VHH binders against q9xhz8. Designs and how they scored, part 31

Target 1, 326 residues: q9xhz8
Amino acid sequence: MGDTKVETISRLAQWRIENFGPCSFKKSDPFKVGIWNWHLSIERNRYLSVRLFPELSRVSKEQPPVAKFVLRVSNVGPNRRFYISPVYEKLLRTTDDCVWHVDSSFHGRFTIDVEFLDLKICPVNGGEASPVWPTDATMQSISTQTTLKCLSRMLEESILTDVIIHTADGTLSAHKAILSASSTVFKSMFHHDLMEKESSTIHIDDMSRESCMALLSYLYGNITQEEFWKHRLALLGAANKYDITDLKAACEESLMEDINSSNVLERLQEAWLYQLEKLKKGCLMYLFDFGKIYDVREEISSFFRQADRELMLEMFQEVLSVWKPV
Below, E stands for the ipSAE of ESMFold2; O stands for the ipSAE of OpenDDE; V2 stands for 0.75 times the mean of E and O plus 0.25 times the DockQ between their complexes.

## First folded at step 18 (VHH; framework vhh_enristomig)

Design w2 (at its last fold request DockQ between E and O 0.72; V2 from the best seeds 0.00; counts 0 for: pae E 2.8 > 2)
Fold by ESMFold2, look of step 18:
Structure w2 (fold): chain B 326 residues (1-326), chain A 120 residues (1-120)
Amino acid sequence: as target 1 above (326 residues)
Amino acid sequence: EVQLLESGGGEVQPGGSLRLSCAASGFTFSSYVISWYRQAPGKQREWVSTITRSGSTNYAASVQGRFTISRDNAKNTLYLQMSSLRAEDTAVYYCAAIGWDSSGYEFDYWGQGTLVTVKP
C-alpha cells in the first residue's frame, strides 16, 4: 500500500504512482543510488513536471552528484503511452536543477523510471569529479594503487626478502627481483643466484642507510618528494652506478630547477662527471648566456684548475658563440 | 653475430697477478653494461664484477680491493686486472653482456671462458 516508495535495482529506479489526482503534487520517499538518497517529485499545472534531486544532507552539500540519466513516464494498460526525456548530465544540488516538463498530462496510475547512466562525486576543493561506478580509468587507478601498497608493505615489513644490503652505516633488506628488474647492474649481480635458500648480501658502501632507503623507496614506488629532495645527489650517484636511467634523468631535471650562483660550478662539474647533457647546457647558459659568470669570479680560477680539459674547451666555445665581437 | 672472446688466463702462484681481456664484436660495445663471472670446479657460476656504460664499477665482496674491472670502448675490450690471487680464485672466467634490448626483451651474451689456476 502507499505510492510514495521508489523501487531500485542496479542503476534503475521506478516510482509506481497508483493515483495522481485530485492532488497536484507528490514527492517520493527517499531512495538510494550511489552514496546519496534521492527524491522524485511530480507536479501538475499546464503539464506534468518531473523533478529528480538528492535529499538535502551533509553528503549532498559537501559531495554533490554529477549525474547522467534519462527519465521515463509511462501509463499502464493495453494502450501504453510513454515519454522519454533527453539524456541529462547535470550537477544536482536542489529541486530546481532538473525539471522535466512532459508535454502530456498523466492522471491516475502511471510509472516514472530513472536510469542512471553515470554518477560522479563532485570534489569539495576542486579537481576532477570521481566516478561512483568503475570505469577503465578507475579500475586501472585502483589496480595501480593496490600494487604500490603491496610493494610498500613488502619493503617496510621485509616480507620474503632475499637480499641484505650493507651500507656505510647500517643494513637494509630487499628483493632480488625488484632490484634486478630495475637495474642491469643488479640483474648482472643476481643472474646466477636463483637456487639459494639463504639471502644474498651486497655492499653499497658509498651510501648511508638513509640514502639507500631513499633509493629503495624509489624502486618500490613509494618515494616522497621530500625524501627525493633530501637525497637527490646520492640518488644521482646511485642511478649512475647502477644504471637506473629514469632516476638519473629525474635527478638531472631536479638539479636544473635550482641552479644559482652558489652551486652552478659544482653542478657543472657533476654534469660533466655523470654525462648529464641537459644540466651541462643549463649551467653553461646560466654562466654565459645570462652573464652570471661575473657572480662567481672568485671561484672560477679554482674551478678551472680542476676542470677537465674538454669541459674547458666547451666553456670557451660557449663564450665565442654568445659574446661575438662587433 | 655477437662474439665475446676471453684471453689472458693461465697458471699463477698465490699472491700473483693476471690480466684478463675480453674482445667484443658484433654489437655497440660502448652502449652495454659488461660483467665478469667465474665458475670454480664443482660450483655454480658466480658474479665477479660489472662495469657500466659510464665506467662505474661494482665488485663481489670476495674480490673487492684485489680485482679491477675496466673497459676500452675504442678497442671494444673489457679487462679484469687480478692481483693478490688466492687458491679460491681458481676458476674459468667468463665475460658477459646481460640486459634488455630497446624492445624490453632480455638478452645475455657469453664468452667461452678462460681458465685461471692459482697454485696451492
Scores: ipSAE 0.480, ipTM 0.854, lowest interface PAE 2.6, mean pLDDT 85
Fold by OpenDDE, fold request of step 19:
Structure w2 (fold): chain B 326 residues (1-326), chain A 120 residues (1-120)
Amino acid sequence: as target 1 above (326 residues)
Amino acid sequence: EVQLLESGGGEVQPGGSLRLSCAASGFTFSSYVISWYRQAPGKQREWVSTITRSGSTNYAASVQGRFTISRDNAKNTLYLQMSSLRAEDTAVYYCAAIGWDSSGYEFDYWGQGTLVTVKP
């Protein structure tokens, strides 16, 4: 009877050995704990050496386990003896990363137990190892994902929608509760409706249906980067109009990421219009601190003709601040 | 104590104009979104207009193009310029501050209202 099988229950692995026999070395069959296959090995010399190691795989190589565990060796019979290892917490990559030496001879049946107390996976790109088993953070993540999926479905399938949004070129359905929770303006609009009416209509004529859908996608927590990038100016306008502070901030940050000569003047105007101080400063730095004003020399006159006097003053002040006499 | 006090209501002929004011006290006016509501006789209170902290404005479809909401933060005063008034605009007009404070607590402050009557 092959005594190489390891049985697992929860975070416990047990290897039952019938007899060591004349062998000085024995290796267990693979057993799965977490996302890795594992092996136990025993070597009999002066001591019984017990080793725990992951089976070689791409995952174990690129993302090796950090395991917190205890080993136990016990004989079988009326004179049962238990030997317990210290608690190990080790990165396990090879067979020699963890060796427990037991000062005992086992000639008959005995069992080797591995109790995993914790198991973490190392990230591919380096960094701190993360738990493999669910934690509070994991549960929150699962819950969040589930919630977002539900919200997305509610929007996409128009489940119990109670507000119709008229846009420039179409209509959308949404939920007053979501809109009100995300915006003080919407909250104001629906304040009495939430209590008295089950359905309502609002007009957002300054947005296309597609842009408005992007807005809703954001509010419902399912907007993609592509959608956000495509509609970020419209979203900024909406954020400002409906006082969605976090969206406004997100748009500002996004617009800060890709300032260039082709967009800097427009973005400066938008920054001024929507009082985006970070973006404004970024644009000014781009133009004056980095000297890129020259690259927009053909457009700058037109910009100056239409720019607010206060913006012009600020621009001038920036010029003075970075100006260095030759 | 937070107070909102509406004024400027009265009788006006159809097509006429009125300017309502709402004087705010007891809170940092400039930090809040402020709105106008109205309640006609026998009807439910309805949203009219909202102005954000930054001065962005929103209007109900029924008043769009006719009413203008504005604010003077220095005077802690909200305004509603009403033009091209219609009989259906007859209502008690209320000023309200609704939202969340910096700590995330909800607030809901209302004035006592001012009556606007549009009649021939």
Scores: ipSAE 0.776, ipTM 0.932, lowest interface PAE 0.7, mean pLDDT 91
ESMFold2 (binder alone), look of step 18: mean pLDDT 79; pTM 0.788
OpenDDE, look of step 18: ipSAE 0.758; ipTM 0.924
ESMFold2, fold request of step 19: ipSAE 0.430, 0.473, 0.415; ipTM 0.843, 0.854, 0.827
ESMFold2 (binder alone), fold request of step 19: mean pLDDT 79, 79, 79; pTM 0.787, 0.788, 0.786
OpenDDE, fold request of step 19: ipSAE 0.771, 0.765; ipTM 0.930, 0.928

Design w3 (at its last look DockQ between E and O 0.73; V2 from the best seeds 0.00; counts 0 for: pae E 3.3 > 2)
Fold by OpenDDE, look of step 18:
Structure w3 (fold): chain B 326 residues (1-326), chain A 120 residues (1-120)
Amino acid sequence: as target 1 above (326 residues)
Amino acid sequence: EVQLLESGGGEVQPGGSLRLSCAASGFTFSSYVISWYRQAPGKQREWVSTITREGSTNYAASVQGRFTISRDNAKNTLYLQMSSLRAEDTAVYYCAAIGWDSSGYEFDYWGQGTLVTVKP
């Protein structure tokens, strides 16, 4: 009676061997775990040598498995004995990458078990191996996406909103809890608003309804790049006003990406106003280091008339640092 | 020990002005958003104004245009300049620092308050 096929359940593979007979070597049929087919082999010499290796394939060659696993050999019968290997964590490319030697002679029926504790795939271009099975990180990602969808729905459908926001040209509903969690200013505003009022009211008169919606979208984790780009200046103002530091940083980074002759002076002024040092430096570099000040000759006079003295001083200092004495 | 000490309260006629101060100690004043609250007799405490670390200001609608919040970080002092005072402004005014510490724990520090009475 031939050896049984390798059976798998979850992360466990079991190979049942009837007997070694006159053979000194046996190789299992392929069995699938993860994205690879695997083989077990046994060799009987002084020791029983057990090998686990992936079937040779394009995938196994280009993206070999890093497997964390334990091997178990046990006889079948009333006097059951079992041997357990150490925990192996190995990159498995060939048959010789992992060999477990068992100091036992099994003359009758015995089973070989492989329990995979972890399985990772190596990237084609090198780098750190990534898990094939879900990890905490993957679960968090799934959970995060679900949460964001939930928050988005809460906003869009006005589910249990408790604050009305009056904007320059309309009203929006939101959640005190979300606003308070995102901003110390909002937290301060709502800290003692324990009045069982159906809805509290706040006024954001310096924003349009649309811009405020973009702000809320950001806070609820569902803002699109398009919306962000469209409203980034208003968002910057809001970030500054309500002390939303991550938003402020995001706006600064965004504004750094597309500095040009048509917007550099305005952005310099905004950088000054909101104390955006990176943006300020970028604008100054654009104007003076790259010599683009000549491209804004018509606008620069007007700018100088309205600019803060301190900003002007910084501009002059930059000029002096970049311009070599003739 | 964190302390907030309000001062400057008193009696004033309608239309009058008053300047409140809040002296802070026991924490890095410049690193926190600071706010004014008030509680009128028989009413709940309400938010009045907030100033950010960078000096951005927010006001309740009821005091917008009449009150000015400011801070002096060098002196660890918060101010509230009140003008055009009304009877409805009568309350105990509190200074508060509310936020999260570096570990993410919420804190709220309050002063004892100073009484402002607006009456003819």
Scores: ipSAE 0.741, ipTM 0.921, lowest interface PAE 0.7, mean pLDDT 90
Fold by ESMFold2, look of step 18:
Structure w3 (fold): chain B 326 residues (1-326), chain A 120 residues (1-120)
Amino acid sequence: as target 1 above (326 residues)
Amino acid sequence: EVQLLESGGGEVQPGGSLRLSCAASGFTFSSYVISWYRQAPGKQREWVSTITREGSTNYAASVQGRFTISRDNAKNTLYLQMSSLRAEDTAVYYCAAIGWDSSGYEFDYWGQGTLVTVKP
C-alpha cells in the first residue's frame, strides 16, 4: 500500500505508483543504493518528468555519486508498454542533474524502474572517481591474501617440506617447488632430482640461519620490512648467487637510499662484488662529486688494504674525471 | 640453430684430473645460466654445477671442492675442471641451458654428452 516506498534489490530500484493524476508532483521515500540514500520524483506538465537524485546529506555533499543508469516507466495491466531513457552517466548533486522527460502522458498506476549499471564516488577535491561495487581486482586481492597465509603456514609449520637447508649456524626446512619456481639456480639443482629422501639436502654455508630465514620469508611472500632491512646485505648476496633478479634490484635500491659516511666504503665494495652499477656510481658520486671522501679519510687506508686492485683503479680514474680543471 | 657441444671426456685414473669443455652457438651465451649434469650407468641424470651470468657458482655436495665450473663469454664456452676424480664420478657429462632468460623466455637446451670413465 505504500505509494512512496521504493523497493530495491541488487542494483535495481522500483517505485510502484498506485494513483497519479489529481496531483502535479510526487516524491518517493528515500532508498539506499551504494552509500547514498536516493529519491525519485515525478512531476506532471505537458509530459511526465522523472528525476533521480541523492538525498541531501553530508555524505552526498562531500562524496557525490557518479552514476551510470537507465530509467524505465511502464504501464500496469495486460498490455504493458515500456518507455526507456537513454543510458545516463552523470555526476548527481541536485534534483536538476537528472531530469527525464517521458514523451508520453501517464496517470493512474505505473512503475518507475532504475537500473544502476555503474556507481562511483566522486571526491569533491578532484581526482578519479572510485567504484562502489567490487571489481575483478577485489577477488584477486582476496585470493592473493589467502595464498600468502597458506604459504606462511607451510613455511612456519614445515608442512610437507622436502629439502633441508644447512646454513652456517643451523638448519631450515623448505619446499623444492617454491625454490625452483623462484630461482633458475634452484630450478637447475632440482631439475632431475628423483632421489628426494637421499638427496634432499642443500648447503648455504655463507648465510646465517636468521638471514636464510629472511630469504625464505621473501620467497614465500612473508618478509617484513624489518627483516628485509636487517638482512639486506645477506639477501643481496643470496639474490646474486641464486639469480633472484627482483630481490637483487630491491636490495640495490634500498642500499642506495641510505648511503652515508659510515657505510659508503662497505657499499662500494658490495657494489663491486655483485656488479651493481647503479650502487657503484652512487657511492662514487657520494665520495667524489659531493666530496664526502674527506669524511672517511681515516678509514680509507683500511679500505684499500682489502679492496680489489681494479676497484681502486676505477676510484682513481673517477677522481681524475671529476676533479679535472676546466 | 642452437648447439651445445661437449668435449674433453676420456679415461682417467682415480685421483686424476680432466677438463671438460662445452662450446655454445646459436644463442646469446652470456645471457644464460649454464649447468653441467651427469648420468652414471643405470642411474638418473643428476645436477653437478651451475654458473650464473655474472659468474657466481654452485656445486652439488658430491663434487664440492673437487670440481670447478667456469665460463668464457668471449668464446661462448663453458668449462668443468674436474680433479681428485673417483670411481663414482664415472658418467656421461652434459652441458645444459635450462631456465629462463632476463625477459622470461624459457630454454631447455642440452648437449649430446661426453663420457668420463674413472678406472677402478
Scores: ipSAE 0.390, ipTM 0.821, lowest interface PAE 3.3, mean pLDDT 85
ESMFold2 (binder alone), look of step 18: mean pLDDT 79; pTM 0.787

Design w4 (at its last look DockQ between E and O 0.64; V2 from the best seeds 0.00; counts 0 for: pae E 2.5 > 2)
Fold by ESMFold2, look of step 18:
Structure w4 (fold): chain B 326 residues (1-326), chain A 120 residues (1-120)
Amino acid sequence: as target 1 above (326 residues)
Amino acid sequence: EVQLLESGGGEVQPGGSLRLSCAASGFTFSRYVISWYRQAPGKQREWVSTITRSGSTNYAASVQGRFTISRDNAKNTLYLQMSSLRAEDTAVYYCAAIGWDSSGYEFDYWGQGTLVTVKP
């Protein structure tokens, strides 16, 4: 084969140049990587310049590549030398988008390698480029979606459930493994329950069937935003009772987002009860730093009759902090 | 060295009360969910009660309303207040810390147990 053909394998391309002597320019035949045909070219003026570019076509104009790649030039023979480019990550439309200047002269026989680390298709109207090859993030997404589908089926179809949950107004079936992996309390409950032939039962008498299903939906990865909003106080209580820290934090964040004068005192008491420092600070700031305590002045006496004395001390310290001189 | 040492076991008449203690050392007690278990002769060990870091409690149905778990983080001590004791409560009682470390490996720390005998 002549010395214009580029051999490709996987994400590698290699151009073996057999006779680059007095000529000042060579361009390779097209070679396919991804959805594009590509060219390499070399030019000798002051230095060896190596260019990588897509063949001009409807595909390259409508769907130009964003490529992450490394170039290498090496000679052959007993005194082998090589130069390696930086890692480029570029939108490649024209011959001038990638020019690598090699600070050395190469003559006769040498090779030019391209290693494509990533390739993406750039959208015409802007936005996020889409990968040509699966990335770690793409495979992770596929794996995650598959797992969620399996967990949803396990819960909805009661596939091989091994525990019955008795709620205040009905029963649910679940998996000890899921509960134990999600909660140290459930892990403790089931620690020695591997060889028992009878199904295990647990009682969660402080939750309705519907709110307990929301808890299970969370643990199996299937909870909807609507279910969460409807049951977030019950979920907060359950997360605290069963030591489900991520759910407890999610409930706290949700309750911070809609603090208002009609709910701030209740939420302050909940934050104290469940040791939610962010929510407590948010309620105190709402009341004192933003001065909304005047909007609840009629309710504050009832609140103080029920509040923990240490909480009242913290509220007073916040008042003093607001009045503090600079 | 991680140690859990139960005490307070003994012999009691039906309807009586006992308070068990579990002294903890060699780890940060306040950061762990701690539980009581019991094992009657010839039977497998069973869960009795758990208390979380925030003080929330959970009980097995067989002891609900009769036993109270508590913790004193300043003294690194777990308690089980047992009331209205029955012959069926006769067992060796163990305290345990069970969970996952920051690397995701399971751990379990167990005491040697304290015997509670409730006369028929």
Scores: ipSAE 0.501, ipTM 0.865, lowest interface PAE 2.5, mean pLDDT 85
Fold by OpenDDE, look of step 18:
Structure w4 (fold): chain B 326 residues (1-326), chain A 120 residues (1-120)
Amino acid sequence: as target 1 above (326 residues)
Amino acid sequence: EVQLLESGGGEVQPGGSLRLSCAASGFTFSRYVISWYRQAPGKQREWVSTITRSGSTNYAASVQGRFTISRDNAKNTLYLQMSSLRAEDTAVYYCAAIGWDSSGYEFDYWGQGTLVTVKP
């Protein structure tokens, strides 16, 4: 009975067979690799057939493993011979999903090794299998999170800040490098200051300290949804002013989500001002396609008095496009 | 060949006005954030003003309210309207373009500069 234990180290499993004896079939005890228990089996016939398969379980049934692996069979003794399988990459559900036939008879002690090169899990609802072990993507994710924490700390603790930002109602400290990396406008501002002055000063008078902090939080990668929502209009202005295209896009998307009768005209004006085509279209659809213009009847006159002529023309064009003559 | 050519510099009295131009060639002007810089004698080069691709403008505090940056993409030209000029505005003025290539890499281009002298 000593032939049934499989030892594992890292991604390697080894099954030591003392003697096949009169048996034509042997199955290993279960061994764990990844999230599955596995078995090896050997059958002696014309060939030695080696099988790797997962132990039947709920997990293996619902989320079967895709395994990339190599099998090795070797005898024990002074005349050690190695037989190595091809690299298999198989979805393993049953005992017959992967069989390696070795053209050798082993009458004495021999060892079966399984080296797992990769292991993936299939999703329950179908789709692409995902790696069980860390990959480059996972490492990047870890690294990214670490970096974001680091950047957040740099901002929060003012670690080696080199720029003072004067806002409408206060001052903030930041890093020229981060600002310059995030915005070509900031880069332009600091292009010659990077080596010459211990500290530079910039003025953002059109933002409050709080809004500017939200901007910095965004740039440093630690902004919360709540902060973003609270300051999204100010952020939009800043994005436009400092040519932060991804922020501008994020603001546009956010503003698209909550268009209603109380804000649609303002949103339309903002869309026009900042050339947000999606938002503009959304607002126009809300007003004219969905007929919500009647809900803003009291405000529309004031809006028309203040709106740009070109915007008004677009509005009229939209009306004409949806207008069905009675 | 990428080229930025500044013009319009000269001598002007305090309180006077001057308009600088920067003619760009050899690159897609509209894809760049364009800026003015200046360097006074014995001083470091300093940022003056920037205009974005969409036309948003930024100014140094020292020139805010006195200088106006503008661009004409059709003419590939950057302008700087200077008013209420002061002695401290005396400098060589440079235009610079910052942008991204198709691969996402940023490049900057500089002109040779034009001299502005403000003196009584």
Scores: ipSAE 0.718, ipTM 0.908, lowest interface PAE 0.7, mean pLDDT 90
ESMFold2 (binder alone), look of step 18: mean pLDDT 79; pTM 0.784

Design w5 (at its last look DockQ between E and O 0.61; V2 from the best seeds 0.00; counts 0 for: pae E 2.9 > 2)
Fold by OpenDDE, look of step 18:
Parts: structure tokens; sequence; C-alpha cells
Structure w5 (fold): chain B 326 residues (1-326), chain A 120 residues (1-120)
């Protein structure tokens, strides 16, 4: 039965049929494409019916393939005829999910080709099918990771740094281009800075070297969660000062996650200072809606003495909004 | 037409004070960070100070503690209060606006400058 083997190359599978003989049905041996084994079958009636389907397995059952493919049937010999199917894009679970009918009788040798144009896998829990083969998105992801590694290396190894940052307790080297790309303020600082000097100097006296390193790590795309958590207040200050909007937002979100009685008043003050509306609202909700103001009784008097009048007004407004007369 | 017009420059003695203004027109002033630059004779233009949209300020080390940048969005005006002026502060002072268009592209506008001369 020499015509049962299917040969594959890349995304192409070819089944060579020697002859149909007296048979009305033939099924190929399994062949692998992607993560599934596949079968081709042919049935000869009024038409030649070609079927592509996955081999039954746990994977094919739980995560059936969505295949985009084209079928081609061609005879072998001097009078070659080509029949090409439409492009199919189908979820394939059973033998009957895709049938191509060819209006031709092949009595001699002929070949069946399957060209897979795309192959996706369905999630076990439902949802959108994801590509099995690399896509633009996957390539971008790979490229992104590579770029981040490169940027991190540039910072860590001081590769072609052109700016010296003076901090409160040390110095760091960085790249004007990266700083300028991440912050309009930095861009303004370096605008028209003639490359005549080997290195420009900026002063960030309100940050420690360590905090500034965290800032740079963020900007270069290599900050860890631990570092971010440790330096998030300093980072917030920097974000505000240098107009790094995404960092400011990230800090705000982080600070909202762990509001408690020990930090809520400080966080409220910071929210007001840096105009963090979400954080402010969160703190106010914590204090008044959830009634946690009683847990900070000892600190609240001191807070009121130092708080800005506008902030106090907002606090009062919140109290009034949640106040229900008994 | 976008325009930045600096004013307030002049001659002042060392230790003196001067207030520069930059009047902006033709764009949404409040959506931009605004900066002062200066160029001394024979020298390159250098950054002096920047104020963000939210009002955060930054200064060059050479002017820190002596100069104050501020903005009035209602008047579309940028200010630079200069005090304790020194001879080395002599320069043409420029205002610049950096912002984003509706497509998210950053661009900058520049004024023509105003001359500040500090001499005995």
Amino acid sequence: as target 1 above (326 residues)
Amino acid sequence: EVQLLESGGGEVQPGGSLRLSCAASGFTFSSYIISWYRQAPGKQREWVSTITRSGSTNYAASVQGRFTISRDNAKNTLYLQMSSLRAEDTAVYYCAAIGWDSSGYEFDYWGQGTLVTVKP
C-alpha cells in the first residue's frame, strides 16, 4: 500500500496516490503539521471528495486546530491538470468539517497537496484561537525583549553614555537620547546641547543615587518589581518633576494597591501634591466610606494642621457626601 | 500663526534683577512645556529653565536659586524672574514651547529672543 504515506516539507503536505483501483475510499497515514497529526482521505463517487482532519487525540479534542489551508489535486503525466480548492479557514474537529469536492476522475497517479497558510490553536477554556506559528506579534515580542536587553546593557556597562547625572549622594551615567525620548523635560534640557563636550551634566539633587538608578532602570525597561516597590515614592516625584506620564500612572496604581491605616494620610497628601485623582479618591474612600478615619485618630489632628486648605475642603466634601443623617 | 515673543530684556548692573516675559499665540499654550534658553556671544545656546504643564520647574545649575520660571496659562505668558544677576548671565534669552500635535507628534516653537546685558 505504497500510496498511504504523506510527505511533509515546511507547511506543505503531499500525498501521492498510485491508483485508486477498485477502491472508493482511501485514508492517508498520519502526518504531522504543527502540534497535530493529520489525515487526508479521498472518496470517489460522483466527485472526488478530499477531506483534511486531525487525528483524534487529547490535544485535538481539547484544543482543536483552526486551519487556513488550500488543497490541490493534480495528475501525474504529460497532461497535467491542476485543481485548486478555495482557501479554507476552518475549525477542524471531525472528518466532515472540511470536504472539498473535485469534479474530476483520476484513474491513474495523482497527488493531493495541502498547503497550510495558517494554523491556530483553540484555548481549552474558550476564547480566541492563537497562532501556532510565529506571527508579527511574536516577532515583535522577541525583538522587544532583545532591545530591552540591549538597553539594559547600555546602562549597566555605560556603553557610549553621554550624560553624567549628579544625585544627592553619587553620580550615574546615562544616554541623552533615551532620557530625551522618555521625557519632554529631559529633551528640553538637552536641546541644542552641542556634542562638543564628551559628556553633559545634569543635577538631580533631590534623589539618591539608588533611587535615580531605579528611575533609569525604568526608563531603560529593566526595572524589577522589587526595585519599583522600594523606590515608588521617589519615582513618583521624579515622574512629576520630569513629566513622565506613564511612570506617574504606574506609581499611582501601585500606591492604590496597598492603602492602609498606617500610610493613608501620607498617601492622601501625596495624591494631593501630585494631583493623583485616583489615589486621592481611594484614600478618601478608605477614610470615610469605609470609616477607617477612626483608625487614624491619633494622626489625623497632626494631619489637619499641616494639610492644605484645598485638601481639607475636599475631605469635608467627601464627609458630607457619605454622611447620612441618623 | 504660532508666535512666541520675548520681552523684558535690557541692561542691568551686577546683583540686579530683571523679569522676562514670553507671550505665546497661535497654539494651545497650556498643553506645552515651556522653557527658557540663552545664548551668550560666541557661545552655544544653553538650557536655562523648564516649566511643565502641571507647573513643575527645573533649572540649570548655573541659575538655580537665582532664577524663577513661572507661567500664566490664562494669559498665555511665560515669565523668568532673574535675580542676583551676574556678568556671565549676559545673553540673548529665548523662550521655547514643546508639545504634541493631535497625532501625538512632538514639536517645538521658538521665539526671537530678548537681550539681557549685565554690566557695571
Scores: ipSAE 0.613, ipTM 0.870, lowest interface PAE 0.8, mean pLDDT 90
Fold by ESMFold2, look of step 18:
Structure w5 (fold): chain B 326 residues (1-326), chain A 120 residues (1-120)
Amino acid sequence: as target 1 above (326 residues)
Amino acid sequence: EVQLLESGGGEVQPGGSLRLSCAASGFTFSSYIISWYRQAPGKQREWVSTITRSGSTNYAASVQGRFTISRDNAKNTLYLQMSSLRAEDTAVYYCAAIGWDSSGYEFDYWGQGTLVTVKP
């Protein structure tokens, strides 16, 4: 039967109906859109009723479609008129889940179109439905992951490196472009050197090879959480030295999260050194507002012998502010 | 108007010392990293030293241990203390503010330079 076939292209489906009588029913052959086969059907009683439904199968039972779509009915010939449905967005399991009643009666020859605006797989466990077609968000995520893999390969395999970094206990290779894009200090260091094809050498004598590799891993986008936690203090120093503002803030936030009696004095000293106001206030609150200074009584003398005199004044002022007798 | 004005250059004997200054105006000095560069006759301009907003310093290997960069944010002034000068240090010295802000806006401000000559 030549009028049961539905033609598809992209997200469109078209069923050309040649012979539809005044009181009749027709069902199309299956047509594939997404992972499902679909049917269209028409039935006329009082209205022309158009149905869109997935072909009954294991796929449609286990992975039913959530479809966003528009239906259109048009007559054939000159001066064609179109009747367009509302935009439907429905979970489609049965023939009755989508029924469009056309307010006009069609007989004989006409065309039914479907445009699928979006199509998702409903998860078996009732979670969020997943798209069948790539979205802008999906392609952005793929693009980002591909880029991170490329940067990781560039660093690990030293692909076209153009700078040698001498650390305290070894050397590393890196890319001037990555360093310069990530740090205004490195941009300044390489400002005129980027015009040359020769490799450069820089010295970072205040970092170990391992801690410097953690810094590079951060700049290339592939630092692990383990590397970050292991090297937090070295990374804080490097972020300050090379003016890497986001890394400095990340180190501060991380150091805030696990303040305890064994590390609070060291962290207070680092917060003073790097002018980390949040971390400084957190350490002072831990020591004085929560009274944990008594847990470090023996360590405080050594701390004061090494601490900046202005920091000690600020600690004293905190005692007076927190424990103000009134 | 953004301006960087170097001063303090001159002639000096090998082993001598000079202090260069760079007076800044027309921008918030404390918000920028500031650097010294130099250009010897017939050579390309090269980086000498950088000081960050927080006062952290970085030096080229050729001047490490002999030159000291500093800044006075209250006076909007950058300094380069040069000691143990060598004939190879003869150059025009420039101060510069180069980088980007948190919004990604790039900036590139240069002084006019001051000549340092180390006589053999």
Scores: ipSAE 0.447, ipTM 0.838, lowest interface PAE 2.9, mean pLDDT 85
ESMFold2 (binder alone), look of step 18: mean pLDDT 79; pTM 0.789

